# VHH binders against DNA N6-methyl methyltransferase (damt-1): the designs that were tried, part 20

Target 1, 365 residues: DNA N6-methyl methyltransferase (damt-1), of Caenorhabditis elegans (q09956)
Amino acid sequence: MDTEFAILDEEKYYDSVFKELNLKTRSELYEISSKFMPDSQFEAIKRRGISNRKRKIKETSENSNRMEQMALKIKNVGTELKIFKKKSILDNNLKSRKAAETALNVSIPSASASSEQIIEFQKSESLSNLMSNGMINNWVRCSGDKPGIIENSDGTKFYIPPKSTFHVGDVKDIEQYSRAHDLLFDLIIADPPWFSKSVKRKRTYQMDEEVLDCLDIPVILTHDALIAFWITNRIGIEEEMIERFDKWGMEVVATWKLLKITTQGDPVYDFDNQKHKVPFESLMLAKKKDSMRKFELPENFVFASVPMSVHSHKPPLLDLLRHFGIEFTEPLELFARSLLPSTHSVGYEPFLLQSEHVFTRNISL
Below, E stands for the ipSAE of ESMFold2; O stands for the ipSAE of OpenDDE; V2 stands for 0.75 times the mean of E and O plus 0.25 times the DockQ between their complexes.

## First folded at step 7 (VHH; framework vhh_3k1k_2)

Design z5 (from y1 with S59N; at its last look DockQ between E and O 0.89; V2 from the best seeds 0.85)
Fold by ESMFold2, look of step 7:
Structure z5 (fold): chain B 365 residues (1-365), chain A 127 residues (1-127)
Amino acid sequence: as target 1 above (365 residues)
Amino acid sequence: QVQLVESGGALVQPGGSLRLSCAASGFTFSSYYMRWYRQAPGKEREWVAGIRSSGGSTNYEDSVKGRFTISRDDARNTVYLQMNSLKPEDTAVYYCAAKRVYIDSSGYTFVSEYDYWGQGTQVTVSS
């Protein structure tokens, strides 16, 4: 109720989900011990051997902002609590980036046809069987109380959280699924792949922003639902999203910031405006305009996390929302790349980060 | 009504020892991160030591590490600061503070905005 900020632990969260399989996440995926920068810049800093911390820029002294103040508070308290590591690995995060390349080197099967059928398994199953011999993108549910294992035809294993349901396909498939099962969602979390100048991922959906305009979000929501959309820092995107919420009959109730930090608790980028790079991402929270439900959420809230070294991956939000008393029984993730317990997930790669290359045995070797 | 009451401040010689106490009431003591701060005349208040609610983990500001020991007695709602090898630069008003810190089963840490503060106890280290 009086929470000012949170510090998440994505590694521990995932380790807890898969503890019963004697698995933990590969720690190198979270070893972000340097600010993000090109290798040439990193090597130049190492070569000089001295810090310019004694330099005082008048601009920064006069232009302090809430995010900089919060970042300092988070670093100080996290250090007091021994959450952050003191050691830095002087490799410009190379080990973590290589771990991410390995983790992403998997094939996600897909078919051209989709169904609304739920196919359940309890402990272990071949993915081909769950997808009707690779012909139909069904909705796959791990129905057990413990995590499950699915195996691709090439032998690659994926680890599935308990009570998790996933669908490989266009996020618009959720509308037919919701109708077919008379199922409404009381929480939606979405991480759309916004336009970028970088090379599109092979499996990313083209025309992604047009897909959002065609999706009828209100029809799949309960009356008192909460939705949460990740946005980028592109100029104007927040206003565009407010317009989309308005078209959906929804109103923004909060805008939260994820502060991305190193393992030492420092922001992954310095706060400056010349590079248009900032160490945070925004999460917009909205409800239906005619909902009488009061969400006791802070309108502005900051939470910090060491990012997984996989590009654009976001931390799990369910327990963060529960901390603020948000009750939900049918959470849905759109544009998913990882799975959560008791959650429906839709995307072209919804179990990408469930591969055996993200996890290792919970022993020394 | 939250109340923190420090005691044990005194005049001591350099190299001496002193033990501060902070009695707490009005909240669930075991759920609070307890801290000691100090403020010398003309200086800003600085963090000295802290002790977590779970597991009793402790941490110290570098200049006091090895000389000061923080401890807590949850049954008595009391936090202590044992100060050894005292130096003149340790002269200050010492404040007890409490901040709500909750760590959930996923390892997520939630930190409250405001500290509760005591009134302070004077420690003077002088020959």
Scores: ipSAE 0.795, ipTM 0.885, lowest interface PAE 0.4, mean pLDDT 86
Fold by OpenDDE, look of step 7:
Structure z5 (fold): chain B 365 residues (1-365), chain A 127 residues (1-127)
Amino acid sequence: as target 1 above (365 residues)
Amino acid sequence: QVQLVESGGALVQPGGSLRLSCAASGFTFSSYYMRWYRQAPGKEREWVAGIRSSGGSTNYEDSVKGRFTISRDDARNTVYLQMNSLKPEDTAVYYCAAKRVYIDSSGYTFVSEYDYWGQGTQVTVSS
């Protein structure tokens, strides 16, 4: 395949998923009109004017240079294709940030005990019916071909993708679930919590990547399965992951990069940023060493997207992988904060981004 | 073998009109994003216009908006550039280019690495 890169309209994706409910994603969540920066910096720039100071091209890593070049290509092609907007209101992404805050202002029940039982619903379900002693212990499945609705006691609605199965709890619970249902997964997508000194992730749960060491990934995979792990840009992280893959009897087949861009097609960060913030994230793809299955995946692939203003949200990968001829029947997302169609999802807040605060009614339909 | 052959270039007076054609062969034309570029002497090659395979949506460089029209005939594997109200600054070699662009219903747009290029056709606008 001669595909060099892809550009995702994530808003369009979610709009399509929930079209049957006459919902659309709140566009505000994707109104990233400028580079990410503190308000103080933004104000300073406004005052001083955009100093076109020719930043001395510090010797950026070969990887950074490549990504920068790719970013330019993406911008140019995207502009030609009218994917990107020419002008936007420069508000330091305040609107989008506020939208994100609103989206995150929802309470998700916790889990206390692991259960392999599945509660199925099709159209609608009360959250209270899914809870025992204030917790969601069971797996929940929207078993219909259409999106479903879960409603909490306060009347807040959560929109569940069709054939989505999710569990609130520790990702380790997937092992029991797999055994109980004799279910193996042919795809695992994971965005684990990475320890970062700089990112005080307001995560409710202080988790670090050590949780990965507690997972027996191979036992829940089909023989020809693919796993995809999002990693940080921390130095040495790739090597660490390779070691983990090796422990799992797996080998890397590709490393892809997500380029985060503004609505104008610009990287959300500079590539030379001293503060180690780069506008891209890496995705490591691996297969079992003993599998004879060949994945016709480019070793290096870049796809770009305007990120949701909610931090740590990752783009859907199934359709991306499908483009390369890989179809999955039992995909699993670990450390999920959102739900996908026909996908198992496990995390502490797997349906957080399914609340009505992420969506709006599509009146035009 | 992939081929793009431009034709229609000529000498015209300011205010005149010209229609360029690009005949494609050797690839699935209907799946490609077709573009016109131009390169003036001493200048870099610049994008002029593009037309998508799906839906036939078009886009133009600002300097040619309202004057140029890109169109395609998939049955004939041909892309056209109608140029009206030509100006001296439009003088250039005009190139046809093909890039595979697939728009998926999921929201992904996939773009190929390589472009196919024609040999170019000379357009001269002079009094």
Scores: ipSAE 0.865, ipTM 0.936, lowest interface PAE 0.3, mean pLDDT 91
ESMFold2 (binder alone), look of step 7: mean pLDDT 79; pTM 0.790

## First folded at step 8 (VHH; framework vhh_3k1k_2)

Design q1 (from z1 with S59N; at its last look DockQ between E and O 0.95; V2 from the best seeds 0.85)
Fold by OpenDDE, look of step 8:
Structure q1 (fold): chain B 365 residues (1-365), chain A 127 residues (1-127)
Amino acid sequence: as target 1 above (365 residues)
Amino acid sequence: QVQLVESGGALVQPGGSLRLSCAASGFTFSSYYMRWYRQAPGKEREWVAGIRSSGGSTNYEDSVKGRFTISRDDARNTVYLQMNSLKPEDTAVYYCAAKRVYYDSSGYTFVSEYDYWGQGTQVTVSS
């Protein structure tokens, strides 16, 4: 496939997932109208006027240059296609930040010891029914073809994608689950809790990347499985992951980049700040070394998206992978903070972003 | 073989009108985002107008908005550029370009790396 890049409308994606519930994703969560910056800096810019500070062309890394060029292409094409907005209110993304705060202001039950049992529901379920001693011990499955609703005791609703299975707990619990149900996964997506000084992740749980060392990934994979790991931009992280993949008997087949852009199609950060936050994240794709399956994936694919204002949220990858001909039947997301259709998800807060604070009623329907 | 053949270029007076055509062959025309570009002497090639596949949504460069209209006939594998109220500044070689753009229902838009280009047609606006 001659696909050079992709642009994701993530809001549209979730709207499509929950269409049957007449829900719409809160657009405020995606109102990234300007580059990310501290309020102090924003105010300073406002005071000084658009200081055309001549960008000192700092020697950017080759990677940064490439990404910058790609960003320009994306912006141009996206603009031509009317994907990006021309005019936006500049509020230093205050509206979106507030929306994110609201979305995160939800109580998720604590993790418990792993249970092999799956509680299935189709339309609606009480969270209390899913809890034992204040914890969710069982795996939960929305078994229907339509989205379901889990309701908390306080009346908070969580919207569950169709055929979503999730577990609140340690990602290691997936091994027991896999064995108990004789289930292997042909796709794993993971966003591990990388230690990074630059990325302040509001983590409810202090986890570090060491958890990956405790996972036996190969044992839960089909022979021809694909795994996709989000990595930080920390220097040396790619090499570390390659080593980790090697330990798992896996090899990298591609490294993709997510370009985070504003609603106008601009990178959310400048590329010149090597020491600072960059506007892209890397996704490493790997397969088993002994697998004869050939993945016809572009090696350096770039896709762009307006990020949700909730930090560390990653875009849905399933349809992206499908575009490139990757068929999967048993996808798994590790370290999940959201749920996907027909996907197993495990994490401490796997349905955090499924609350009613992320969605609103679609009045146009 | 993929071919894009532009036609309709001419010498016209300011305020005049011209209709360009681009006939496409050798690819699935209906699946492509079709565009018009122009290149004036000594200037870079610039995007003028585009029309999406299946939905027919159109977009224009600001300088041509209200004056130019892009349209397509998928049955004839042809894209058109109706140019009204022509100005000397519109003098250029006009190129037709085709880009494969796929709109996925999931929210992803996939864009191909390569464009098909025509040979161009000369438009001259002069008194």
Scores: ipSAE 0.848, ipTM 0.929, lowest interface PAE 0.3, mean pLDDT 90
Fold by ESMFold2, look of step 8:
Structure q1 (fold): chain B 365 residues (1-365), chain A 127 residues (1-127)
Amino acid sequence: as target 1 above (365 residues)
Amino acid sequence: QVQLVESGGALVQPGGSLRLSCAASGFTFSSYYMRWYRQAPGKEREWVAGIRSSGGSTNYEDSVKGRFTISRDDARNTVYLQMNSLKPEDTAVYYCAAKRVYYDSSGYTFVSEYDYWGQGTQVTVSS
């Protein structure tokens, strides 16, 4: 396949998933029309009118230089195709930041006990009933072909994709669940909660990263499974993750980059070295060393998206993988904060971004 | 195999009109984003206009907007550039190009690495 890059319109994805409920995502969540910067810096630039000046790029990294060239290609082609907006809203992304605050103004209930039991519902159900009167974190499945609605005890509604299964809890619960149901996964996508500073040791211990060292990923995978792990841009993180893959008997087959862009198609950060911030996130893909499956994946693929204004939210990957011919029937998301159709999802807040505060009535149709 | 052949380039007077054609073969024409580029002597090649496969949407570089019109005939595997109100600054070799672009229903747009290029046709605008 000759695909060089992709551009994702995440709103279109979710609008399609929830069209039958006459819902779409709130567009404010995707109105990222300015590069990320403090309000004081934004106001200084606005007052002086220096937005047309080009900043010099420090080329201290070959990876950063490659990404800048790709960013220019994406901007040019996306503009030709009328994917990007021509004008920015000069509010330093204030509307989108406030929309994110509203979207996160919910709490995800959790019980003191967990089970491996699957509780199914169609159309609508109370969350308390699905959690055994709020006493047990069961595995909840929306079994219908259409999206479902769950109502929390405080009246908050959550919109659940069809054939979605979720579990509120520690990701290690997946091992017991897999055993109890004789279920193996042929795709895992994980977004671990990485911390900012890392201590170099024989093994890496961070409060939330310690969970990775306790997971036995291979025992829940099919023989020819693919796994995809989001990583941060911390120095040394790739080497740490390669070591973890090796302990799991797995090998890296690709490292992809998500380029985060404004609605005009510009990277959300300049490629500078002083703040050590970059406008991209990395996705490492791996398979079992003994797998005979040949993944025809580009080793260094780039795709771009305007990020949802909820920080750390990652775009849906399933159709990107399908484009490259990756077949899967049992996808699993670990450390989930949103749900996908026909997918198992585990995390402490797996349906957080399914709340009614993320969606609005689709009156444009 | 893949071939793009431009025709219609000529010498015209300022204010005149000209229609360029680009005949395509060797690929599924309807799945390609078709483009016109131009290159003046001593200058870099620049994008002029494009027409999408899906929906037929068109776009233009600012200096030609309102004067040039891109169109396509998928039955004849041909893309056109109608050029009106020509100026001396439009003098260039005009190239037809094709790029594979795929739009899926999940919100992804997939863009190919390679442009296919024609050999070019000369347009000269002079008194």
Scores: ipSAE 0.784, ipTM 0.879, lowest interface PAE 0.4, mean pLDDT 86
ESMFold2 (binder alone), look of step 8: mean pLDDT 79; pTM 0.794

Design q2 (from q1 with Y108W; at its last look DockQ between E and O 0.88; V2 from the best seeds 0.00; counts 0 for: unsure alone 64.6 < 65)
Fold by OpenDDE, look of step 8:
Structure q2 (fold): chain B 365 residues (1-365), chain A 127 residues (1-127)
Amino acid sequence: as target 1 above (365 residues)
Amino acid sequence: QVQLVESGGALVQPGGSLRLSCAASGFTFSSYYMRWYRQAPGKEREWVAGIRSSGGSTNYEDSVKGRFTISRDDARNTVYLQMNSLKPEDTAVYYCAAKRVYYDSSGWTFVSEYDYWGQGTQVTVSS
């Protein structure tokens, strides 16, 4: 496939997922109209009238240069295609930040000991029915071909994608689940809790990347499975992951990059400072070494998206992978904070971003 | 073999009109994002207009907006550029370009690496 890059409208994606419920994703969550910066800096810029001085492109790493070039291409083509907005309200993304705060202001039940049992529902279910002693112990499945609704005791609604299965708990619980149900996964997507000095991930649960060392990933995979791990930009992290893959009997087949862009198609950060936040994240794809399956994946693929204003949220990858001919039947997302159609998801807050605070009624329908 | 052949370039007076055509062959025309570019002497090639494949949505450079109209005839594998109210600044070689762009219903847009280019047609606007 001659695909050079891809651009995701993530809002459109979720709109499509929940179309049957007449829901629309809150657009505020994606109103990233400017580069990320502290309010103090934003105010300073306003006062000085100083247009974004094109900082002299210091000698960026080869990778940074490549990404910068790609970013330009993406911006240009996206602009031609009217993907990006020309006019933006410059509010230092305050609206989107507020929306994110609201979206995160939900109570998710605590995890308990892992149960192998699956509670299935089609249209609606009470969260209380899913809970025992104040915890969710069972796996939950929306078994219908349409989205479902879980309602909390306080009236908060959570919208569940069709055929979504999720578990609130430790990702390690997937091993027992796999064994109990004789289920192997042919695709794993994971965004582990990487320790980063720079990214204060407001995670409710301080999880260390050490959790990966406790996972027996190969035991839950089909022979020809593909795994995709989001990694940080920490120096040496790729090498570390390669080692981990090796321990799992797996090899890297590609490393992709997500370019985070504004609604105008600009990178959310400048490429200049290695020490600072960069506007891209890496996705490492791996397969089993002993698998003869050939993945025709571009080795250094770039895709771009306007990020949700919720930190650490990653874009859905299933359709991207399908574009490249990857067929999967049993996808699994580890460390999930959101749910996907026909996907197993496990994490401490797997349906956090499924609340009514993320969605609104589509009045146009 | 992929071919894009531009035609319609001419010498015209300021305020005049011209219609360019680009005939495409050798690829699935209907699946491609079609564009017009222009390159003036001593200047870089610049995007002028584009028209999407399935929806036919159009976009223009600001300098030509309201004066130029891009259109396509998929049955004839041809893209057109109607240029009205021509100005001396519009003097350039005009190029037709085709890029494969796929729009997925899931919200993904996939863009191909390579463009097909025509040889160009000269447009001269002079009093």
Scores: ipSAE 0.875, ipTM 0.938, lowest interface PAE 0.3, mean pLDDT 91
Fold by ESMFold2, look of step 8:
Structure q2 (fold): chain B 365 residues (1-365), chain A 127 residues (1-127)
Amino acid sequence: as target 1 above (365 residues)
Amino acid sequence: QVQLVESGGALVQPGGSLRLSCAASGFTFSSYYMRWYRQAPGKEREWVAGIRSSGGSTNYEDSVKGRFTISRDDARNTVYLQMNSLKPEDTAVYYCAAKRVYYDSSGWTFVSEYDYWGQGTQVTVSS
């Protein structure tokens, strides 16, 4: 395999997942046509006008930052292939930000005491049937080959991928579930709630990262499993995760980068801004130290996507991993906020982004 | 044994026309994104035009848009560049290039690391 980079059209991904329900994503959630900046800065730049300067390459390719050099390649090839939009309305992403507010304005039941029981449905289910006293504690499985629908009492619909299982609750509940069902996972994808320095006024907080130190990841993995952890760009976080992997008897095999781009293919932040904002997120991939499995994947890889306007949402990775020949039968997502086909998902809001505020009927005459 | 062989380069008066061709062998031609580049003496190689697999989508550098047409014949494993209204600024060695691009049904586009290149054909627009 000689793949240098990949580009995801996330809308097409979900269109394929929900094709049999005749659904598509609401396109406004992906209308990221401006670099990220405060509204006041956007209006100041708009008032001054546009200089129409072309971007000047200051260095040769050998001296360029690897990510900046890759971003230029992605922009050029994507433009040649007409993957990116040439012209877009400039509203500082207001339309997409309002779409995200609507998508997040749904009611998700609170978790209750942990359970190992699975409630299955095939086509349709009422959300109230999944609850006891307004709370949910069981695992829910859409067991059919086609996507399912969960309907709230207020008429709000949630669209569930086929053969997906989700649990509203603490990620630690996976340990009991794994034991009770004699089920080990050969792929874990996790997006832990990392500490953010953007809350500078308050230095005291309850860090949800503590749950990672209490998880016994190895006991739920197959011997030759791959795990993939999203990390932030906080100084020292890579070293912290290497330490955690080492305590789990695991070693890093790759660190991949997601480049977040506008609909024109430009990074959502400049690489040289003074606020230390970067247009990428990192994904660390690890295996058990004593695994004899040889993964055929690049140690450093860059993939790009226009992000869904919901801040915490990450692109789906299953088919990216399959492209590199990574086979798995029991994928698990920890700290999930959306669902994937044939995947177990655990988090306090695992089906948050499965509502009709994210998806709409693909009406054709 | 991948080969790209360009032909059709010539001396032409300003306002004239030329048709370049690029014969390809050694790979599955229909799965490749095919391109034309050009390089004038002392300058960097620049992209001119590209055509996606299956012959549907084309794209052009702004200075040649409306004057140049890229096309492909998958049965003959050949890419063409029809160049009309030639200008002295079009004088260059023209290169054919191929890059593997794979589109999966799940919305991913996978782009290969390397291009295959031809040896080039000289186009000269006399003045």
Scores: ipSAE 0.796, ipTM 0.886, lowest interface PAE 0.3, mean pLDDT 85
ESMFold2 (binder alone), look of step 8: mean pLDDT 79; pTM 0.791

